# Miniprotein binders against q56419: the designs that were tried, part 7

Target 1, 326 residues: q56419
Amino acid sequence: MEGRTLEEVQEEVFKRHGVLVPKKELEDLAKALEEAGLLLTEKVEARLKEEEEKLKRERPMRLAGLSYPEGEREARAFLEAFRASYPGEGEEARVLLMPHLEPSRVPEVYGAALAALEKTPPPERIYLVGVAHRPLKEKAAALPVPFQTPFGPALPDLPALQALDALLPFELFNTPLAFREEHSLELPLFFLKGRFPEARVLPLLVARRSPELGEALKVVLRDFPGLLVLAVDLSHVGPRFGDTPLTRTLAEEARRRDLGFLERLAEGEPEAALAFLGANPTRIDGVEVVASLLPLLRERKGKVLAHRLDLEAPTLSAVGAGTLVL
Below, E stands for the ipSAE of ESMFold2; O stands for the ipSAE of OpenDDE; V2 stands for 0.75 times the mean of E and O plus 0.25 times the DockQ between their complexes.

## First folded at step 27 (miniprotein)

Design t27 (at its last look DockQ between E and O 0.28; V2 from the best seeds 0.00; counts 0 for: pTM O .499 < .8, other shape alone 14.231 > 2.5, unsure alone 45.214 < 70, SAP 86.575 > 70, end hemmed in, 3.8% free)
Fold by OpenDDE base, look of step 27:
Structure t27 (fold): chain B 326 residues (1-326), chain A 85 residues (1-85)
Amino acid sequence: as target 1 above (326 residues)
Amino acid sequence: ERIRLREPEIEVVVTDGKRRFLVRDPYGVYERPLELTEGGLFLLALLRGDPELARELREIAERLEELGVRITIRVTVEDGKPEVT
C-alpha cells in the first residue's frame, strides 16, 4: 500500500464514518504506532530485514522450555510420556493429521500421533503442512532452513522444496517472518523430529486454500516420496473465538463438526469433509490446509485414532484436536 | 509524511469485564504491544459490542482487508497464561 498522510486518514475517516478525528489524536496515534514498531519506517524495515536475514540461516526454537523441554534427555522423556498417554496402538501413516495445540492440553492426541509414527517406516522426508496464524504474502509459504529442536536441527529437503517452488504459480519462499514464531510447525516438529531424527523436512504454511499447492505436492511426492503431515487443530469455540462461554450444546456441536470432518477424511472424502463444515461456524483451523491438499487426501482411507475437545477453563473456550492416519 | 501501517495483530484482552486492545507486531519482532484506548480502537472499533466483538472485529478485519490492510485478531482473556492454540 502507498503510505497515507494523516490528513488523508482524517479525510477518509470523515468520509466513511462522519467523524472528524482531531489531527493531534492522529499524530499521537501515529507516534504510538511508531513506538510499537507498527509503522513501516526505515528503522522498522531495517529491523525486519535483520530478522529475515537471521531466518535465512535457521529457525530457532521459540517454545522450548515452555511447551516442551529444551534439553534432549528431558525432551525424550516428554515424548515417552506423551506416547504413554495414548493407550492404543497406531497404524502406519502415509498421511498424518495431528494437532498443533499446546501439547499439555491434548497429550493423548499427540500420543496417538506418536503411536502412528511407531508403525510408520522412517520417511526420507516429512512434508509438514501447518496453519499460518500470521499473515502470508502468498496463499502458502515455505522456510527452507533448519528448524531447531531439542533433538538437533530438522534439516530442510532443499531439492524437494525447489521442485515444489518450480511447480507453484507463486513464490513459495515468501514471508519468512511468519515462520519465526509459528507454533503450528514447531510443536508437531518436536514429535516428528524426536521419532524420525534423520528425516528431512519441508516446513510449509497455508494461510489460504491453494489448490495449486496440492497439485504441485502430488507431483513432487512422486519424485520425492515422504510422509505428509497436516498439523491442524479442529474447532475453536467460546469467548476467545467470538462465542458465548462453552455450553454442552456448543461442545456437542464442536465435537460433531470435528468428528464429522475427521470421519469423512478417514473415508477418503475430503471434499465431503469440507462441505460438511459449510461456513465453518466452529472455526476448524485445518480447513484451508485440507482444502489445499485435496489431491493428496482423495480416496485415501484411514482411521481416526484420537479426538479431544479441550476446555481452556480461564476463558471458558475450547479447542478441538484430533489424530487421523491415512 | 506518508505513514504506512504494518499489518497489525489485534489482541482483545478481557480482564474483569474490561476490554483492552493490544496491537502487536504480527511477527513478534516488536514485543511491545500498543494498547489502544477505546478512542484509538474507535478508529478500529466503530462497533460497540458483546462476545460478538470478536465477530465484529473479524468483520472489521474483513473490511480492512478490503482496504488492503490485513489484521489478525486474537481474543484472549487474562485469567491465566494464554495457551498456544
Scores: ipSAE 0.454, ipTM 0.747, lowest interface PAE 0.8, mean pLDDT 86
Fold by ESMFold2, look of step 27:
Formats: sequence, C-alpha cells, structure tokens
Structure t27 (fold): chain B 326 residues (1-326), chain A 85 residues (1-85)
Amino acid sequence: as target 1 above (326 residues)
Amino acid sequence: ERIRLREPEIEVVVTDGKRRFLVRDPYGVYERPLELTEGGLFLLALLRGDPELARELREIAERLEELGVRITIRVTVEDGKPEVT
C-alpha cells in the first residue's frame, strides 16, 4: 500500500548487491516519477483534479483525425463509406452489439451496425455500454456530460442517468478520468451520433460484472425507453494478449468461440453464451458487459449480421469483432 | 519520507533484443511515459515495497524476446500484481 523511503531503497540495494546507490540517483528517479504523474504529491493531485474538472463539463474528441475525420462533411462521407462496406440489409434492433475496435480494421462490421440502425426507429436515448480500459473506482461508471463528436455534442440523458444512479448500491458518477481516453465509447458513439443526431446518450462503462447494473437498467429502461448498445469486442488471441503466436488452429478456435457466443446471445440465452465460453480462453471482451446485463438479454432473439477475426501481423495476434441485433 | 506511488500502467517493449519498460499514468493525463532500464525498474519496485514486480516484468520481457519479432504488450499493475491486458 505505502511506498518506501529513499533510504530504505538504498539500504535494500546495499544488502542485496553490495552497491550504495547515491541518494541523488534516487532523488532523480522520484523527480522523474513526479514529472510522469506517478507520485501522489500536491502538484500531481492538482493536475489530476484540473483534468477531472474539465471532464465534469464535457468530454472532448480524442480520436478525431486518427480514427475518424474531424470535420462534419468528411465525417458524413466516412459513415457512408462504412455503410457501403456492408452490402446486406440490417434488421431493427432494440439491443445492438457492435465493436469498439479501430474502425478501419473491421469496416463491414461497423457497416452492419449502420445497416441495423437504418432499420431502427430513432430512439429518444441510447444506453451506450462500453468496456473500461482504465481503472474504475467501482464495477461500473457513467459520465453525465456532453461527448463531443464531428456531428455535434452527444447530450447526456440526465434524468435517466439520475434514475440509474439512485438504484445502484454505489455512486455511478465515480471515475471521470477513466472516460478521458475511452475509445469503447468514442468509436461507437461516432457511428451512433451520426445516424441518430437527436438522441441523448447514457455513456456507461463496465470494469467488472455488476448484476446490480443490469437490474437497475431494466427498471430505468421501462420509464426511459431507448436503444441499448453493447460496445464490445470479441476474442483477443496471440502474444499481445499473453498467448503463443497465432496459428490457424488458434484462429479457428477464436472464430468458433466468437460465433458460438454471438449465436447463443441471438437465441436469447445469455447465460448459455457465458457458459459456452467457460474460463473464456480466447478473452472475449464482451463477457463482463453481458454478465452485467443478463436481465436485458434473456429471451430476446435476434441475428448475427457480421463477424471478423482481424489479424495483426506485426504482433502475431488477432481480435474479433461482430454485429448482433436483438 | 515515504514515497507514495500511483498505480502505473507499464508497457514492456522488446524490439530487436532490446528491452524498454515504459511507465505511464493510467489515465493518460501525463502523456509522456517514463522509460526505465532494468535497474530503474528494480528501484521503482523497491519504492513500491514490492521487489518481485521487477522480476516478474523481466520474465515477461524474456518470453517476448523468444518471439524474435517487434512486439509491445501492456501490463497493468493492480494491487502489486502485473497482468497482461
């Protein structure tokens, strides 16, 4: 929990190696750690609080010019190109599962999501549930502020967010900094806001499964109907994720796991989908979100529109992405 | 005085047989990582009161070297336990 003094470190190195590290080297390390924001000092805490206060007002685009165009005209054209990458028709969704992987890696999977949105009546609000890639103080979190997009700000649905917060056994608005770089919200939101420019958003993150979240959302959705979006990726295999290099066998297993998971969700059997994965050996990203949202997924049948296991040749790894409508 | 550390994100980078340990603010507020040698990583681990952290990260780097390719992994430290994420 607590760190050490510089003198304690100096003594330990001497005990272990017979070398006396000069105090100045340890002081220089501590200074470098502070400059990297890794010490709990007044200076670092003030900077973190400043950034946190900015996020309590609005969440700016972080991926404009990197993952999608910054300008509205170009962003609109980008959406149309992605829709064209999927030649099929969508189906109406009350629940949409879509990826958060870099869009250029899986264009037809995002295109399938756009095709589904084409068939979906404009919702008053979107419950956007992503995966926290940074630590949360609780199992789940929300950020009740406008999220900037090239299509204008995605405004929060404050009454629905307040109702959700009131039903949870923990403070929902608990980790603003975790939203700062969270692409699992920003990337899907680009597509959702582009298609439904008037919808309000509930931007939600799951770090660890929370059955309480699913029960609360079931109640909130009755009074505040809207589109539920699970913004999740599927299998993660290969050395970047702690495996041996990707082989055809591992890739085939990852694809089988992805599709088996999606197909069981499409049958309205989310518990069976989770059981099918067991220990989740291919690290399907959506497990904690699905496990949180069971009450909203049971008995809701639908269809898998697209899937890709996308290869990362430089890392000998792969990531799966899919589009499911329920 | 006791040095109080935030939980870092540590990136283990192995390219062409060279190891780098990039230590970062987990929320990206401080965008410039601190690059540590193995010696610096050991000192950091001792400052945290967890000397095994440096050994565990070195073992991860050794496994990555066996791949013979350019690779980067992210390792999250939570409660003193490094995990590939």
Scores: ipSAE 0.593, ipTM 0.806, lowest interface PAE 1.3, mean pLDDT 89
ESMFold2 (binder alone), look of step 27: mean pLDDT 45; pTM 0.267

## First folded at step 28 (miniprotein)

Design t28 (at its last look DockQ between E and O 0.62; V2 from the best seeds 0.00; counts 0 for: pae E 1.7 > 1.5, pTM E .521 < .8, other shape alone 6.348 > 2.5, unsure alone 46.562 < 70, SAP 88.29 > 70)
Fold by OpenDDE base, look of step 28:
Structure t28 (fold): chain B 326 residues (1-326), chain A 93 residues (1-93)
Amino acid sequence: as target 1 above (326 residues)
Amino acid sequence: ERIRLREPEIEVVVTDGKRRFLVRDPYGVYERPLELTEGGLFLLALLRGDPELARELREIAERLEELGVRITIRVTVEDGKPEVTIRTETKGE
């Protein structure tokens, strides 16, 4: 979008409200916006470029010491505790759907993912597909650098990433800054790296449904076999998400939609899963990821291992999380 | 000179009946949020070319106040619509 001038804004305020905002107040606002990095000035562009150049080398941990322990010993104890929170046994996964929600909110759901990983032969590579919670320039993106974890760096599979890029109609290696703080990759990667320390990773983000991504991945997986991981959450309901406070009725509807979505995926019917959600009134966040990966999910039968609708009491809101093996 | 505005992340903080609008770099390169008044938020919305944004955020804040809920709501604005990607108090959602 071509930016507006301060004069154009002044004129619009005058036209709408009959108030002449002093030009100095607009200049002071513009300066404050620049200081906050919200204006594309030479100074801001230079700083953004510097941070992008850092992300060409590695992606540091952002949630270490917050969502999971920073130290390896403590991180291993953390994994064991999460595994212990799920009383069941897992199944071998070719596709794993797991949450990216704060681990402490849904420990048994992550525990179910760990249980599935215990039954899964160590993959050479992991295709980790998260949700972009920040704007991407394209429908999907990848960051082809080491991701730091308490268990050491998760190294990228550069040959597989390059093969994927070559099959996409857009540049895959876009918007590196979107990965800087993206938890939908960092949180599941903690568990994945802890279980499979030698696996290479393809860290992928989806902002909007990309059928091209699923078709390209289907081709790439032939030459570069690996575990596909969908790091997605389920329903988002309550005041935080624009609803009334969580009621029994709202919770039942969220659970119905979550389970109905997961069950249809478990039956190998991803199109039916999407159709079941319709307008997605409970805001299942994994919709764009599933819609992008249809070619990889079709006809694959599996099992729902865990589900939870977790209440955030301070906000009277809830988020659904699930673990599915295909 | 034309002002080029980046897509902001807007956090609505409701505490004890007070509304605060915190505007952030969506990628967290700039860690310190800019706190705006309702008037400042309106001017930001005009700079962005989305005059309805300020109204929508106020309506969200009002609903949250009425509910008596103390929430930090992060609103990521994508394509001129507040995609209420509410990233709040949880370290990862």
Scores: ipSAE 0.683, ipTM 0.837, lowest interface PAE 0.6, mean pLDDT 90
Fold by ESMFold2, look of step 28:
Structure t28 (fold): chain B 326 residues (1-326), chain A 93 residues (1-93)
Amino acid sequence: as target 1 above (326 residues)
Amino acid sequence: ERIRLREPEIEVVVTDGKRRFLVRDPYGVYERPLELTEGGLFLLALLRGDPELARELREIAERLEELGVRITIRVTVEDGKPEVTIRTETKGE
């Protein structure tokens, strides 16, 4: 968007409301915006580049002590408590769908993921595909650096990442800052690293569907076998997401759409799963990831292990989470 | 000189009938948000060239006020069209 001068803003306020905003007040606002990093100035750009360069070396824990314990011993106990929250047995996964919602909200859903991992031979690498919550410069991105966890660093699989980058029509390593606070990778990675401490990781984000990503990953997975993880949440309903207050009817609709989506994925029919959602009225956030990964999901059958539509009472809203093995 | 704005993240906070707009860097590099009143948000919207944004966010805040909710709204511009993205909170808030 093309910027404005302070004089243009002043004139527009006067035209619309008959009030002349003092130039000093507009200057003070501009100064405050720069101090908050919201102006595109040389100073702000230099600071952003500095932070970007730090992320090119490692991605530190940001949720330790908040979403999971920061100490290794406590983190191990945390994993076992979550596994105990799901009393069932898992199944071997070549593809695992699991949430990125705050773990304490859906303990049995993460527990089901752990149960699946117990049945899964330790992979050499994990393709961890999350949902970008911050802007990406391209449809998808990766960050080829160690991600810190209480269990030690999750090391990147650089050969596989470089092979993936070479097959895409855009540069894969494109937005390091988008990973800075990205919980859709950090939260699932805690569980994955805890169970597979030797696995390398491909930390991937999807902002918008990319059929090219799925085709490239199909090729890369042939030569670099590993576990594919879709780290996605399901329905988002209620006022927090632009709906009316959560009703029993809206909650039932969200559950039905979540389960219908997961069940069609479990039948190896990802196109049918997407078609079932139509315009996606309950805002399942996994849609762009699934739409990107169609070649990896077709004809791969499996089982839904868990689902929960978690109520956010303060916001009268809910978020769905599920565990699917393929 | 034209002032060019980065894409902001705007958090709407309603507490005891008071509305606050916390505007911040969308990547979280600058941790301290700029707190704006409705008047400040209107000036920001004009500086951005989108005067309707402030009215739309005020109306959203009014609808949420009776519910006591706290949400994070990110505003982006794509091909001259403002887009509002609702995000999942990472710290249980």
Scores: ipSAE 0.491, ipTM 0.721, lowest interface PAE 1.7, mean pLDDT 86
ESMFold2 (binder alone), look of step 28: mean pLDDT 47; pTM 0.301

## First folded at step 29 (miniprotein; also named t31)

Design t29 (at its last read DockQ between E and O 0.30; V2 from the best seeds 0.00; counts 0 for: pae E 1.7 > 1.5, pTM E .506 < .8, other shape alone 13.942 > 2.5, unsure alone 46.409 < 70, SAP 92.237 > 70)
Fold by ESMFold2, look of step 29:
Structure t29 (fold): chain B 326 residues (1-326), chain A 93 residues (1-93)
Amino acid sequence: as target 1 above (326 residues)
Amino acid sequence: ERIRLREPEIEVVVTDGKRRFLVRDPYGVYERPLELTEGGLFLLALLRGDPELARELREIAERLEELGVRIEIRVTVEDGKPEVTIRTETKGK
């Protein structure tokens, strides 16, 4: 947003609405905004740069003790409990779709992902693609630093990340602050690092669909083979998401949309999966990631291992999560 | 002098018929949100050059009240349009 003087704001308010806002009220608001870090003053810019520089060295755990245990022993028991919540067998994955929803809400869906990982030879690296919940300067971003986990640091695959950066029409390492609180990487990474402690990671975020990202990743994967993980959630329905209250009919539609999407992906038909969603009336979370990664999803057949539409009774809402192997 | 706003994350919270408008750093570097009245929210929208934002957030709050549920909504403004998200009670929301 363009810089303005308080006098310019005062004048515009008067012109548009006939109200003369006292300058004191605007000054008080500006002061409060600065104290909340919302003005680009010299002090705020310095603070933001300081935090950015920390993230250029490492990304610390932010959900330990909240979403998963902090200690390694407890973390391993946690993984075993999640695996046990899914009674089936997995299949080898070259591509894995798994959620980033709070793990305790969909334990068997994460358990299915663990079952797939059991059947998957340890990869040299994992391409972990999450959904940016905070603004990125570009359509996608990466953070080429160690991500801390209870199982030790997940080390970045720097050669693969640099190769990817070189192929994109924008700088890939563009918004370190967006990774600071990004759970769509941290939550899946807990499970992935626990199963593949030696794999390096490419931690990637998508904000908006980027055909260039998918084409570049297709090239990078030829020289740097590894496991591709789409860390995405599915339908979001109900008042929490700007929708009508959850009904049995809305829940059935959300399940149908989730499963139809996953099944078309499982047939190697990602364009058909996106077309099936149309305007995406149940707000499936992963569409921008899938739309970016089309070249990597075409012609790959696989299987849906698990799905759950998790109800939030207090909000009359629900969120879908699934596990797909390709 | 000229002031420059960072793109805020705005959260509308309706609890038992009471409205709160919480504005915060979208990246969580500054953890404590700024709580605004509807008047303060209007002034923020004007500082941003987006006066429609305050009306849109008011309408969201009214809708939430009529539904009778407790909801926390986070609005991130990008390209002049609000993007509504609802976050869990985890840190970084």
Scores: ipSAE 0.584, ipTM 0.782, lowest interface PAE 1.3, mean pLDDT 87
Fold by OpenDDE base, last read:
Structure t29 (fold): chain B 326 residues (1-326), chain A 93 residues (1-93)
Amino acid sequence: as target 1 above (326 residues)
Amino acid sequence: ERIRLREPEIEVVVTDGKRRFLVRDPYGVYERPLELTEGGLFLLALLRGDPELARELREIAERLEELGVRIEIRVTVEDGKPEVTIRTETKGK
């Protein structure tokens, strides 16, 4: 989109509202937009490029000391406490669906994921597919760099990432800045790296359904076997997401949608899971990820290990989380 | 000169009973949000040439005009923070 001039905006406001915005106020707004990094100047472009160049080397932790401990000793104690919060035993996973919600909100759901990982033989590589909460240039993206964790860097599987890129009709290595703060990868990766320190990782983000991604991954998995992880949340309901405050009716609908989605996935019917959601009125986060991975989820039977709809009391909103093994 | 704007992340907040918009770098390279009023956001939409945001903001402006509210948009920079103040003068009918 071609941006407008300050004069064109001044004229438009005058034509529509009969108000003459002083040119100085528009200049002050433009300056403020530059300071916020929203106005593309040489200075802003240079800084964005510098941050992109940093992300070509490594992805630093952003949530260390906030969502999980930074220190390795404390991080191991954190893993143990989360595992202890789930009283059950896990199942061996070839596909793991787990949350990316703030861990403290749904400890037993992460505990169920850890229980599944205990029963899973150490994979050579982990295909970690998260949700893009930030804009991507393409439907999906990857960042082929080390991701920092308290357990050391999660190293990329470059051969498998290159094989995946070669099978996609778009450039996989797009939008590196979208990975900078993406928690849908960082939070699950903490648990995965803690359990499988030697596994290579393919950090993938999905913004929009890409059937091409699932077909490409199905081919890549033949030559590069590994654990597939869907790092997705479930329903998002309440005022934070455009609904009324959480009611019993709204919570029951969210749970019905979450469980109905997970159960159909557990039966190996991912198309039926998507069809069950329809317009997705409770905003299940993982829809675009599941829609992208259909070839990998078909006919795979599994088990729902945990589910929770967690209330965020300050906003009267709730988020669903689940753990599924296939 | 035509200005080039990035696509912002926009959060709606209510401060002192007034709707405000926190406008951010979508990738968090710039961590400081820009707080805008409805009028400031309207100016941003116009500058960007964003037809969807401009439509939504037009609908808000039209609703405010129907309510007889004169919108005075002031952009003040206090303490290095641009504050866009919308003063609504009720045209006394």
Scores: ipSAE 0.689, ipTM 0.815, lowest interface PAE 0.6, mean pLDDT 88
ESMFold2 (binder alone), look of step 29: mean pLDDT 42; pTM 0.240
OpenDDE base, look of step 29: ipSAE 0.671; ipTM 0.822
ESMFold2, last read: ipSAE 0.521, 0.511, 0.465; ipTM 0.775, 0.757, 0.755
ESMFold2 (binder alone), last read: mean pLDDT 47, 46, 46; pTM 0.283, 0.281, 0.269
OpenDDE base, last read: ipSAE 0.680, 0.663; ipTM 0.813, 0.823

## First folded at step 30 (miniprotein)

Design t30 (at its last look DockQ between E and O 0.66; V2 from the best seeds 0.00; counts 0 for: pae E 5.5 > 1.5, pTM E .260 < .8, other shape alone 6.549 > 2.5, unsure alone 46.685 < 70, SAP 78.341 > 70)
Fold by OpenDDE base, look of step 30:
Structure t30 (fold): chain B 326 residues (1-326), chain A 93 residues (1-93)
Amino acid sequence: as target 1 above (326 residues)
Amino acid sequence: ERIRLREPEIEVVVTDGKRRFLVRDPYGVYERPLELTEGGLFLLALLRGDPELARELREIAERLEELGVRITIRVTVEDGKPEVTIRTETKGK
């Protein structure tokens, strides 16, 4: 969008409302917008560029000491406690669907993911596909840099990332700032790096369904085999997401949607899983990821290992989480 | 000088009949939200070239005040269309 001048805005307000806004008030607003980083000035552009340049080297931990321990010893104990929270055994995964919700909310669901990883031969690489909770310039993006973890850096698979970029009709390496605080990658990566310390990673974000991504990944996976991980949550219901406070009826509907989605994925019918959701009235966040990865999910049978609808009591809202192996 | 706005995240918080508009950096590089009045939000919308956004946000806020619930509206603008996520918080008695 072409930027407007303060004078053009003053004129527009006068034309619409017959009010002359003092130029000083507009200048004060512009200054406040600049201080909040919302106005593209030389100063703001310089700061954004500096943060982007940092992300060309590495992606620092943002949730260490908050969502998981920063220290390696404590982080290992954290992994073992989460594994212990799931009483079952896992199955070998070629595709793992796991949550990205705050780990403390759904420990047994992460525990089920760890149980699956215990039965999975160490992959050479992990395709980690998260949900973009921030705007992307393209439908999907990657950040081809080391991601810091308590277990050391998760190193990117640059050859596989380059092969993927070459097959996409858009630039894969877009919107680095979207990765800066993206928890949908950081939280799953903690568990993945802790179990597979030598695996390289392809950190991918999906903002909108990209069939091209799934087709490209299907080709890349032939030359660059690895574990595919879908880091997605399920239903988001209650006031935090635009609904009334959580009721038994709303919770039952959320669970029905979550389980019906996961079961159809477990049957190898991802299109049926998407069709089952329809307009997605309970706001399953993984829809755009699954819709992008259809070629990789078709005909793969598996098992639902865990599911939880977790109540956030302060907001009377709930989020669904699940673990699925294919 | 032409003013260029970044894509903001706009949170509308309605509490006890008071509307607050919190505008944030979508990538969190700038951590502090800017609180705007309705007038400030209108000016922001004009600066963005989308005067209808301020009207829409106000209408949503007005409609939600009637519910007597603390409501946080997150407006994410994707592809020139505002995606409105409504967050309602009931003040527990």
Scores: ipSAE 0.709, ipTM 0.867, lowest interface PAE 0.6, mean pLDDT 90
Fold by ESMFold2, look of step 30:
Structure t30 (fold): chain B 326 residues (1-326), chain A 93 residues (1-93)
Amino acid sequence: as target 1 above (326 residues)
Amino acid sequence: ERIRLREPEIEVVVTDGKRRFLVRDPYGVYERPLELTEGGLFLLALLRGDPELARELREIAERLEELGVRITIRVTVEDGKPEVTIRTETKGK
């Protein structure tokens, strides 16, 4: 948005609406906006730039002590407890779909991901694709810096990230602030780094579907082979998400949509998986990632290892999570 | 000096018989939401160059008839066009 002086605002309001807003009321509004950090003043711009510059060097843990332990020994024990919550065996994955929901809510779903990683040869790099929960300037973004974990820093694969950026029709690295609080990367990364401590990472976010991203990644993966991880959640239903109160019927529908989506992906048919969801009435948030990555998902057959639609009793809502190997 | 906005998100909270319009930093860098009145939202819409947004927000506020129902309104403006997302939440016990 373009800047305006207080006089310009006052004049425009009067011209368009016949209302003369006193300059003091405009000054009070501007002060309140600045205090809340909502104006692009010199001070706010400096603070945003400071935070952005920090993120250009590294991405620190923000969920240690909240979603997982901060210390390495405790974090390793935590990892093993999650593996134990899934009694089954995994399958080798070239593509892994796993959640980013709070781990304690869906322990066996994360455990299934760990079981798959046990069967997967350690990759040189991991393409970690999450869902942007904060605005991106483009359809997708990356942050080419170390991400801190209790197991040490997850180092970026700079050559692969550079190759990806060169193939895209938009700037890949221009939204560092969106990574500041992005749990869809941090939570899966904890599990991935714990199992593959030597793998480098391409930390990617999708805000809106980008066919260009999938085509570019297909090229990059040819020259820089690695594990592709879709760090996505499934259905979001109930009042927290704009529905009427959750019923067992709505929950059963959400579960059917989650499983139908995952099963079609497991058949190597990502277009059919998207078509199955239609208007996406249960708000599966994996849709934009899958729609971006079609070239990498076609004809890859695999297996659904786990699923849970987890109920949020306080909000009468639910979120789905699953584990899929391809 | 000129006033420029950072693309705020608006949330309307109805608590104890008072309506508060909360404006939030989309990146969470500033974690203090701004409470606005309808007049404040009107002026915010003019700062973004979208007086139709201000009129729409006033109509929404007028349509809020029952106290005790939490309504979250997300308003963003892109290229002079308002995008409004409305969430409703019944405060239960």
Scores: ipSAE 0.060, ipTM 0.522, lowest interface PAE 5.5, mean pLDDT 81
ESMFold2 (binder alone), look of step 30: mean pLDDT 47; pTM 0.290

